# VH-VL binders against q8ixk2r445to577: the designs that were tried, part 217

Target 1, 133 residues: q8ixk2r445to577
Amino acid sequence: FFGMLQNKGLTDYCFDYNPPDENQIVGHQVILYLCHGMGQNQFFEYTSQKEIRYNTHQPEGCIAVEAGMDTLIMHLCEETAPENQKFILQEDGSLFHEQSKKCVQAARKESSDSFVPLLRDCTNSDHQKWFFK
Short names: E, the ipSAE of ESMFold2; O, the ipSAE of OpenDDE; V2, 0.75 times the mean of E and O plus 0.25 times the DockQ between their complexes.

## First folded at step 11 (VH-VL)

Design kd4 (framework fv_axatilimab; at its last look DockQ between E and O 0.81; V2 from the best seeds 0.00; counts 0 for: pae E 7.9 > 2)
Fold by OpenDDE, look of step 11:
Structure kd4 (fold): chain C 133 residues (1-133), chain A 120 residues (1-120), chain B 107 residues (1-107)
Amino acid sequence: as target 1 above (133 residues)
Amino acid sequence: EVTLKESGPALVKPTQTLTLTCTFSGFSLSTFGMGVGWIRQPPGKALEWLAHIYWDDEKYYNPSLKNRLTISKDTSKNQVVLTMTNMDPVDTATYYCAHKLYPGRAFDIWGQGTMVTVSS
Amino acid sequence: DIQMTQSPSSLSASVGDRVTITCLASQGIRYHLAWYQQKPGKAPKLLIYVASKLQSGVPSRFSGSGSGTDYTLTISSLQPEDFATYYCQQHYSTPWTFGGGTKVEIK
């Protein structure tokens, strides 16, 4: 699966990554923004290795969850996907992080007019449902 | 169908406080992502955003007018209220309330607007 | 704050003409640009959001394009009902700001 990773509940919002330096793509937080389909910042791939890959520049980036965090951070992809980079995109649209046993939820960033994907307890909320478009 | 309607005084004296009410239907401010904003337009001039309130009671104000503006909601009545203190003739404008689905989106549905004149 | 510079402030055109209106943002707004149409005595009507997405019910002769700081509204073939004032607005970050408007008048 590849393309825009769109949230069901937060209608027309997609995964979005915009690093300050296009040549240094790691270390920043993945956010949610309106799906526009016009830029590479919203192009992601779900791989057979259970990675959510940001394939816009070499080296490739993979979404990871750092220890103790609930945010999604871009790391470099590895030959063998590390545990903190493994996600299961389930048939029902839920995006499950294996290591934390949490689900990715579209959530409002505190004290801001923006949204971010955050790890939360798994529910049946549409805000935890994702699909590629 | 989403509809909004502004109500309030058509005439306000200088230094007085303006209170406008937006009554809406077709959506609820108890629903995640819903928001209502106020925009004004002086006669023959461009649009100016004033304030916005979301379903979770988070509020945003135009910094140029922040100290004069207060926005609030009554979800049970489907109303949003805007107060603006220390009115001046320069504040004479048509005031609109408008609907937004989510942060970062445009105002997709507008009220008809209410003209407010500030004069002695 | 993000300033929106809209051009031209006014233009004259005939029915059937191709009309182009430009909006320049003071900083990148990542396609978070909306276009509104406003007729005299009426509230603004949303035409386009996210730079190129056509609002439901809006005729296909309206289109939006652009990226970064530079955006354009195009009316491919101007119709009689299209004579109005058009505004751009960035919905990238608060405070949300509008362009100065472009009045499209009949030649």
Scores: ipSAE 0.317, ipTM 0.808, lowest interface PAE 2.3, mean pLDDT 94
Fold by ESMFold2, look of step 11:
Structure kd4 (fold): chain C 133 residues (1-133), chain A 120 residues (1-120), chain B 107 residues (1-107)
Amino acid sequence: as target 1 above (133 residues)
Amino acid sequence: EVTLKESGPALVKPTQTLTLTCTFSGFSLSTFGMGVGWIRQPPGKALEWLAHIYWDDEKYYNPSLKNRLTISKDTSKNQVVLTMTNMDPVDTATYYCAHKLYPGRAFDIWGQGTMVTVSS
Amino acid sequence: DIQMTQSPSSLSASVGDRVTITCLASQGIRYHLAWYQQKPGKAPKLLIYVASKLQSGVPSRFSGSGSGTDYTLTISSLQPEDFATYYCQQHYSTPWTFGGGTKVEIK
């Protein structure tokens, strides 16, 4: 799958990555931003290795969750996907993180008007449902 | 179908406190993402945002009003209340409440507005 | 605070004309730009949000574009009901601020 990764419950919000330094894309948090399709910040690829790739940049970035954390962070992609970079996009739209056994949910960033994807216990909430456009 | 309506006094004296109530239907402020804001427009002038409250009780105020504003909600009555202290003739305006679907979105449904005149 | 500079302040146009209104933000607003229409004695009506998304029920002759600090509202073929005052508004950071307005009048 390739395109803008949208949330079902938080209407018109997409995965977005806008690192402050275009030459250094590793280590920053993935956010949710109003879907607009302008520029390259909202385009991701879901691969056969179960990666979510930010491949509009070289070297390519892959979304990861570090052990014990709930935040989605950009790492460099590797030839064989590490376990912390594996997500299952299920038929019902849930985005399951294999290593943590948790689901990606749209959540409000503390004390702000911003939203971020975070890992949470899996539910049937539409805020845990995602699709590519 | 979302509707909002402002109510409160049409005339206040300088230094008095203004209390405005926004009564709405078609949504609940207990629903994730929902918010209600207050905007005013002096006669013949541009719009000015005053305050906003979200479903999770987060509140935002225009800093130019020096803590004169208090916003609150009563979810069981579908109401948002704005209190503005130390009214001055410069505060004469039409006051609107408006719905906002999510943080980062625009004001999509507005009340009809209520004119408030501040005069001796 | 983010200042919104709207131009022109007023314009005269005929039915069928293409009308363009410009809004300049004092700093980048990442597409958080709305356009409103207001007729005398009425509340503002949302036309465009997120710079280019058309609000439900708004005619397709209205469109929005822009990025960074520069944003534009276009009416492709002006209709009699479009004579009104138009406002832009940034909804990026508080305080959320409006442009000064553009009055579109019959020529």
Scores: ipSAE 0.030, ipTM 0.688, lowest interface PAE 7.9, mean pLDDT 88
ESMFold2 (binder alone), look of step 11: mean pLDDT 93; pTM 0.953

Design kd5 (framework fv_axatilimab; at its last look DockQ between E and O 0.76; V2 from the best seeds 0.00; counts 0 for: pae E 4.9 > 2)
Fold by OpenDDE, look of step 11:
Structure kd5 (fold): chain C 133 residues (1-133), chain A 120 residues (1-120), chain B 107 residues (1-107)
Amino acid sequence: as target 1 above (133 residues)
Amino acid sequence: EVTLKESGPALVKPTQTLTLTCTFSGFSLSTFGMGVGWIRQPPGKALEWLAHIYWDDEKYYNPSLKNRLTISKDTSKNQVVLTMTNMDPVDTATYYCAHKLYPGRAFDIWGQGTMVTVSS
Amino acid sequence: DIQMTQSPSSLSASVGDRVTITCLASQGIRYHLAWYQQKPGKAPKLLIYGATKLQSGVPSRFSGSGSGTDYTLTISSLQPEDFATYYCQQHYSTPWTFGGGTKVEIK
């Protein structure tokens, strides 16, 4: 699966990544933005290794969850996907993080006029449903 | 259907405080993502954003007017209130309240606006 | 703050004409640009948001384009009801700011 990763509950919002330096893409938080499909910032790929890849530049970036955090951070992809980079996109649209055993939910970014994907306890909320478009 | 309506005094004296109320229907400020903002427009001039309040009571103010503005909500009444202190003739404008679906979005539905004149 | 520079301030056109209005942001706003239509004595009406997304109920003759700091509203074939003032607005970050407006008048 590839393309814009869109939230079901939060209408017209997609995964978005905008690193300050296009040549140094790691270390920043993935956010949610209006789905516009006009750039690579909203293009993601779900791979057979259960990675969510950001394939704009080499080396490729993969979404990871760092220890003790609930945010999605861009790391470099590895030959073998590390445990903190493994996600399961379920048939019902839920995006499950294997290591934390939590689901990715569209949520307000604290003290900001924006949304971000955060790890939360898994529910049946549409804000935890995702699909590629 | 979402609707909004502004109410308040049509005339305010200089140095007085303006209190405007936005009464809305078709949505609730208890609903995730919902927001209501205030925008004003002096006669024949461009639009200026004033303040915004979200469902979670997070508030934003135009920095140029922040010290004069207070926004609040009464979810049970479907109302948002804007107060603006120390009014001046330059603040004469049509004041609008408007609905915002989510953070990061535009104002998709507006009230009809209420004209406020500041004069001695 | 992000400044929005809108051009032209006014233009004259005829029914059937292609009309283009430009909005320039002082910094990149990543497609978070809205266009409003306002008629005399009325509230603004949202036409486009997210630079290219047509608001529900808005005729398809309206379209938005652009990226980075430069954005454009296009009316492919101007209709009689389209004579109005148009405003751009960035909804990228607070304070949200509007352009100066473009009045589309009958030639």
Scores: ipSAE 0.697, ipTM 0.902, lowest interface PAE 0.9, mean pLDDT 95
Fold by ESMFold2, look of step 11:
Structure kd5 (fold): chain C 133 residues (1-133), chain A 120 residues (1-120), chain B 107 residues (1-107)
Amino acid sequence: as target 1 above (133 residues)
Amino acid sequence: EVTLKESGPALVKPTQTLTLTCTFSGFSLSTFGMGVGWIRQPPGKALEWLAHIYWDDEKYYNPSLKNRLTISKDTSKNQVVLTMTNMDPVDTATYYCAHKLYPGRAFDIWGQGTMVTVSS
Amino acid sequence: DIQMTQSPSSLSASVGDRVTITCLASQGIRYHLAWYQQKPGKAPKLLIYGATKLQSGVPSRFSGSGSGTDYTLTISSLQPEDFATYYCQQHYSTPWTFGGGTKVEIK
């Protein structure tokens, strides 16, 4: 799949990656932002290796969750996807993080008008449902 | 159907404290994302945002009025209350409460407004 | 604070005209721009949010465009019910500020 990864419950919000320094794309948090489809920040690819790849820039980044954390951050992609970069986009729209056994949920970034994707215990909430467009 | 209605005094004397209540239906402030804000409009003038409260009790105030405003909610009554201290004739305006679906969204549904006149 | 400069302050137009209203932000607002319509004695009505997204129930003759600091509302074919005052608002960061308004009047 390729396109804007949108949340079903938080309508019109998409995965967005906007690192503070465009020359340093690694190590920063993925956010949710109002879907607009402009520029390069909202386009991702879901690969056969179960990666969520940010490949509209070079070098290509892959979304990861570091051990013990719940935030989605950008790592460099590798030839074979590391376990912390594997997500299963299920038929019901849930986005399951294989290593942690948790689901990606739209959540408010505290003390802001912003949203972020975070790992949470899996539920049937529409805030845990995602689709490409 | 989401609806909001403002209530409070139509006339307030200078220096008094204004208390406005927004009573709403069709949503709950316990629901993820939901928020209610207050906006005013002096006669013939532009809109000015005053304050906002979200479902998680985060509160925001216009810094030009911050020391005069307090916003609170009573989720069980579906109400949001705004107080504004030290009223002055320049505060004469129509006061609106309005709904936001989520942080980062716009004000999608407004109450009809209540006119507040501040005079001796 | 992000200042919103709206132009023109008023315009006259005929039914069927294409009408364009502009809104300039003092800094980038990343498409977080709303357009409201207000008729005398009524509350504002949301037309567009996120610069380009049409609110449910709003006629398709309304559209929004722009990026960065420069945003535009377009009414493709003005109708009698569209004579009103229009406000832009940034919904990017507090304080959420409004433009000064554009009154659209019958010519």
Scores: ipSAE 0.243, ipTM 0.773, lowest interface PAE 4.9, mean pLDDT 90
ESMFold2 (binder alone), look of step 11: mean pLDDT 93; pTM 0.953

Design kd6 (framework fv_axatilimab; at its last look DockQ between E and O 0.89; V2 from the best seeds 0.00; counts 0 for: pae E 5.0 > 2)
Fold by ESMFold2, look of step 11:
Structure kd6 (fold): chain C 133 residues (1-133), chain A 120 residues (1-120), chain B 107 residues (1-107)
Amino acid sequence: as target 1 above (133 residues)
Amino acid sequence: EVTLKESGPALVKPTQTLTLTCTFSGFSLSTFGMGVGWIRQPPGKALEWLAHIYWDDEKYYNPSLKNRLTISKDTSKNQVVLTMTNMDPVDTATYYCAHKLYPGRAFDIWGQGTMVTVSS
Amino acid sequence: DIQMTQSPSSLSASVGDRVTITCLASQGIRYHLAWYQQKPGKAPKLLIYGASKLQSGVPSRFSGSGSGTDYTLTISSLQPEDFATYYCQQHYTTPWTFGGGTKVEIK
């Protein structure tokens, strides 16, 4: 799959990655923004290795969750996907993080007018449902 | 369908505190994402955002109004209340409350507005 | 604070004309731009949000475009009910700020 990764419950919101420096692609948090489709910040690839890749620039980034954390952070992709970079996009739209056994949910970023994807206990909420467009 | 209506005094004296109530229907401020804001418009002038409150009770204020504003909600009554202290004739305006579907969106439904005149 | 500069402040047009209104933000707002229509004595009505997304119930002759700091509202064929004042607003960061307005009048 390749495209904008949208949230079902949060209408018109997409995964977005906007690092402050294109030479420092790693270590920053993935966010949610209004879907616009005109820039390169909202295009991701879901691979056969269960990665979510930010591959519109080199070197390629892969979304990861560090141990004990609930935030989605950009790491460099590796030849064999590390366990913390594996997400299962299930048929019902849930996005399951294999290592943590939690689901990606759209959540409000505290004290801000914005949203971020966070790991939460899996539910059937539309805020945990995602699709590519 | 979402509706909002502003209520409060049409006339206040300088230095008094204005209290405005937004009564709404068709949504609840206990619903994830939703918010209500206040915007004013002096006669013949541009719109100015004043304050906003979200379903999770997070509140935002226009810093240009020097902490004169307090916003609160009563979800059981479907009301949002704005108070504005130390009113001055320059605060004469139409005051609107408006609905926001969730953070990051625009004000999609507005009340009819209420005109507040501040005169000595 | 993000200042919104709207141009022109007024214009005269005939029914059927194509009308464009521009809005310049003092810094990037990442497509978080709304357009409102306001008629005398009435509340503003949302036309466009997210720079180009048409609000439900708004006629397709209204369209929005732009990126970064520069945004445009276009009315492809002006109708009698479109004579009004139009405002842009950034909905990116607080304080959410409005442009000064553009009054569209009958020529």
Scores: ipSAE 0.223, ipTM 0.770, lowest interface PAE 5.0, mean pLDDT 90
Fold by OpenDDE, look of step 11:
Structure kd6 (fold): chain C 133 residues (1-133), chain A 120 residues (1-120), chain B 107 residues (1-107)
Amino acid sequence: as target 1 above (133 residues)
Amino acid sequence: EVTLKESGPALVKPTQTLTLTCTFSGFSLSTFGMGVGWIRQPPGKALEWLAHIYWDDEKYYNPSLKNRLTISKDTSKNQVVLTMTNMDPVDTATYYCAHKLYPGRAFDIWGQGTMVTVSS
Amino acid sequence: DIQMTQSPSSLSASVGDRVTITCLASQGIRYHLAWYQQKPGKAPKLLIYGASKLQSGVPSRFSGSGSGTDYTLTISSLQPEDFATYYCQQHYTTPWTFGGGTKVEIK
């Protein structure tokens, strides 16, 4: 699966990554933005290794969850996907993080006029449903 | 259907405080993502955003007017209230309240606006 | 604050004409640009948001495009009901700011 990763509950919002330096893409938080499909910032790929890849520049970036955090951070992809980079996109649209055993939910970014994907306890909320478009 | 309606005084004296109420229907400020903002427009001039309040009670103000503005909500009444202190004739304008679906979105539905004249 | 520079301030056109209005942001707003239509004595009406997303119920003759700091509203074939003032607005970051407006008048 590839393309824009869109939230079901939060209408017209998609995964978005905009690193300050296109040549140094790691270390920043993945956010949610209006789906516009006009750039690589909203292009993601779900791979057979259960990675969510950001394929804009080499080396490729993969979404990871760092220890003790509930945010999605861009790391470098590895030959073998590390445990903190493994996600399961379920048939029902839920995006499950294997290591934390939590689901990715669209949530407000604190003290900001924006949304971010955060790890939360898994529910049946549409804000935890995702699909590629 | 979402609807909004502004209410308040049509005339305010200089230095007085303006209190406007936005009464809305078709949505609730208890619903995730929902927001209501205030925008004003002096006669024959462009639009100016004033303040905004979200479902989680987060508030935003225009920095140029922040010290004069207070926005609040009463979810049970479906109302948002804007107060603006120390009114001046330059504040004469049509004041609108408007609905915003989510943070990061535009104002998709507007009230009809209420004209406020500041004069001695 | 992000300044929105809208051009032209006014234009004259005829029914059937192609009309283009430009909005320039002082910094990149990442497609968070809305267009409103306002008729005399009425509230603004949202036409387009997210630079190119047509608001529900808005005729397809309206379209938005652009990226970075430069955005345009296009009316492919101007209709009698389209004579109005149009405003752009960035909804990227607070304070949200509007352009100066463009009045589309009958030639």
Scores: ipSAE 0.704, ipTM 0.905, lowest interface PAE 0.9, mean pLDDT 95
ESMFold2 (binder alone), look of step 11: mean pLDDT 94; pTM 0.954

Design kd7 (framework fv_axatilimab; at its last look DockQ between E and O 0.80; V2 from the best seeds 0.00; counts 0 for: pae E 3.5 > 2)
Fold by ESMFold2, look of step 11:
Structure kd7 (fold): chain C 133 residues (1-133), chain A 120 residues (1-120), chain B 107 residues (1-107)
Amino acid sequence: as target 1 above (133 residues)
Amino acid sequence: EVTLKESGPALVKPTQTLTLTCTFSGFSLSTFGMGVGWIRQPPGKALEWLAHIYWDDEKYYNPSLKNRLTISKDTSKNQVVLTMTNMDPVDTATYYCAHKLYPGRSFDIWGQGTMVTVSS
Amino acid sequence: DIQMTQSPSSLSASVGDRVTITCLASQGIRYHLAWYQQKPGKAPKLLIYGASKLQSGVPSRFSGSGSGTDYTLTISSLQPEDFATYYCQQHYSTPWTFGGGTKVEIK
């Protein structure tokens, strides 16, 4: 799949990545922003290795969750996808993180006026349902 | 249909405390994403945001006024209350409450506003 | 705090004219810009949010564009009901700040 990764429950919000320095794309958190499709900040690829890849920049970025964390952070993609970069987009729309056994949920960024994708215990909530557009 | 209406005194003396109530319908402040904010506009001047409260009870205040403002909600009554202490003639303005859908969005539906005059 | 500088402060135009209003943020706001219309004695009415998304019920002659710090509201063919004051507002970070307004008057 390729396109904007949109949340079902948080209507018109998409995965968004806008690092402060386009030449240093590693280490920043993926956020949710109003879907706009302008520029390249909201285009992601879901690969056969189960990566969520930000490939509009070279070298390519892959979404990862570091051990013990619940935030989605940009890492460099590797030739063989590491376990912390593997997500299963399930038939029901849930986005399952294999290593942690948790699902990606649209959530309030603590003490801010914004949303972010975070890992949470899997539920049937529409806030845990995602699709490419 | 979402509606909001401001109520409170039209005249307040300097140093007094202003209490404004926003009564709304067509949404619940217990519903995910919902928020209500307060904005004021002095006669002939630009809009100034004052405070905001969300469904999850997260509160935001304009830093220039934060020592004077308190915002609270009563979800069972569909009300949001703003209290502003130590009123001064410079605070004379029309006060609006407005609905905001989700953090990161804008004020999509406004009340009609209530004019508050601060004078001796 | 993000300062919003709106220009012009006023303009005169005729029905049918194309009108543009600009809004400059003191730092990037990532498309979180709204435009409001306000008529005398009335509350502001949301026209555009997210820089370019039309609010429900707003005529298509209104459009928004921009990125980073620079944003523009365009009215493609001014109508009699469009004579009003227009405000931009960043909805990116608190305090959510408004521009100084642009009064659009009949010529």
Scores: ipSAE 0.364, ipTM 0.799, lowest interface PAE 3.5, mean pLDDT 90
Fold by OpenDDE, look of step 11:
Structure kd7 (fold): chain C 133 residues (1-133), chain A 120 residues (1-120), chain B 107 residues (1-107)
Amino acid sequence: as target 1 above (133 residues)
Amino acid sequence: EVTLKESGPALVKPTQTLTLTCTFSGFSLSTFGMGVGWIRQPPGKALEWLAHIYWDDEKYYNPSLKNRLTISKDTSKNQVVLTMTNMDPVDTATYYCAHKLYPGRSFDIWGQGTMVTVSS
Amino acid sequence: DIQMTQSPSSLSASVGDRVTITCLASQGIRYHLAWYQQKPGKAPKLLIYGASKLQSGVPSRFSGSGSGTDYTLTISSLQPEDFATYYCQQHYSTPWTFGGGTKVEIK
């Protein structure tokens, strides 16, 4: 699966990554933005290794969850996907992080007028449902 | 169907406090992502955003007017209240409340607006 | 704050004309640009959000385009009911700011 990763509950919002330096893409937080389909900032791929890849530049970036955090951070992809980079996109649209056993939820960023994907306890909320478009 | 309606005084004296109420239907401010904002428009001039409140009671104010503005909600009554202190004739405008579907989006449904004149 | 510079301030056009209105943001707003239509004595009506997303119920003759700091509203074939004032608004960050408006008048 590839393309824009769109949230069901938070209508018209997609995964978005915009690093300050296109040549240094790691270390920043993945956010949610209006789906516009105009740039690679919203282009992601779900791989057979259960990675969510950001394939804009080499080396490729993969979404990871760092220890003790609930945010999605861009790391470098590895030959073998590390445990903190493994996600399961379920048939029902839920995006499950294997290591934390949490689901990715569209959530409001604190003290801002923006949204971010955060790890939360898994529910049947549409805000935890995702699909590629 | 989402509807909003502004209510309050049509005339305010200088230095007095303006209190406007937005009564809405078709949505609830207990629902995730819902918000209501206030926008004003002086006669023949452009629109100016004033304040916004979301379902989780987070509030935003126009920095140029922040010290004078207070926004609050009563979810049970489907109302949002805006207070503006120390009114001046320059604050004469049509005041609108408007629905915002999600943060980061635009105001998709507006009230009809209420004209407020500040005069001695 | 993000300033929105809208142009032109006014224009005259005839029914059937192609009309273009531009909005320039003081900084990149990443497609978070809305267009409103306002008629005299009425509240603004949302036409487009997210730079190019047509609001439900809005005629297809309205379209939005642009990126970065530059955005455009286009009316492909102006209709009698389209004579009004149009405003752009950035919904990228607070304070949300509007353009100065463009009055579309009958030629």
Scores: ipSAE 0.265, ipTM 0.791, lowest interface PAE 2.4, mean pLDDT 93
ESMFold2 (binder alone), look of step 11: mean pLDDT 93; pTM 0.953

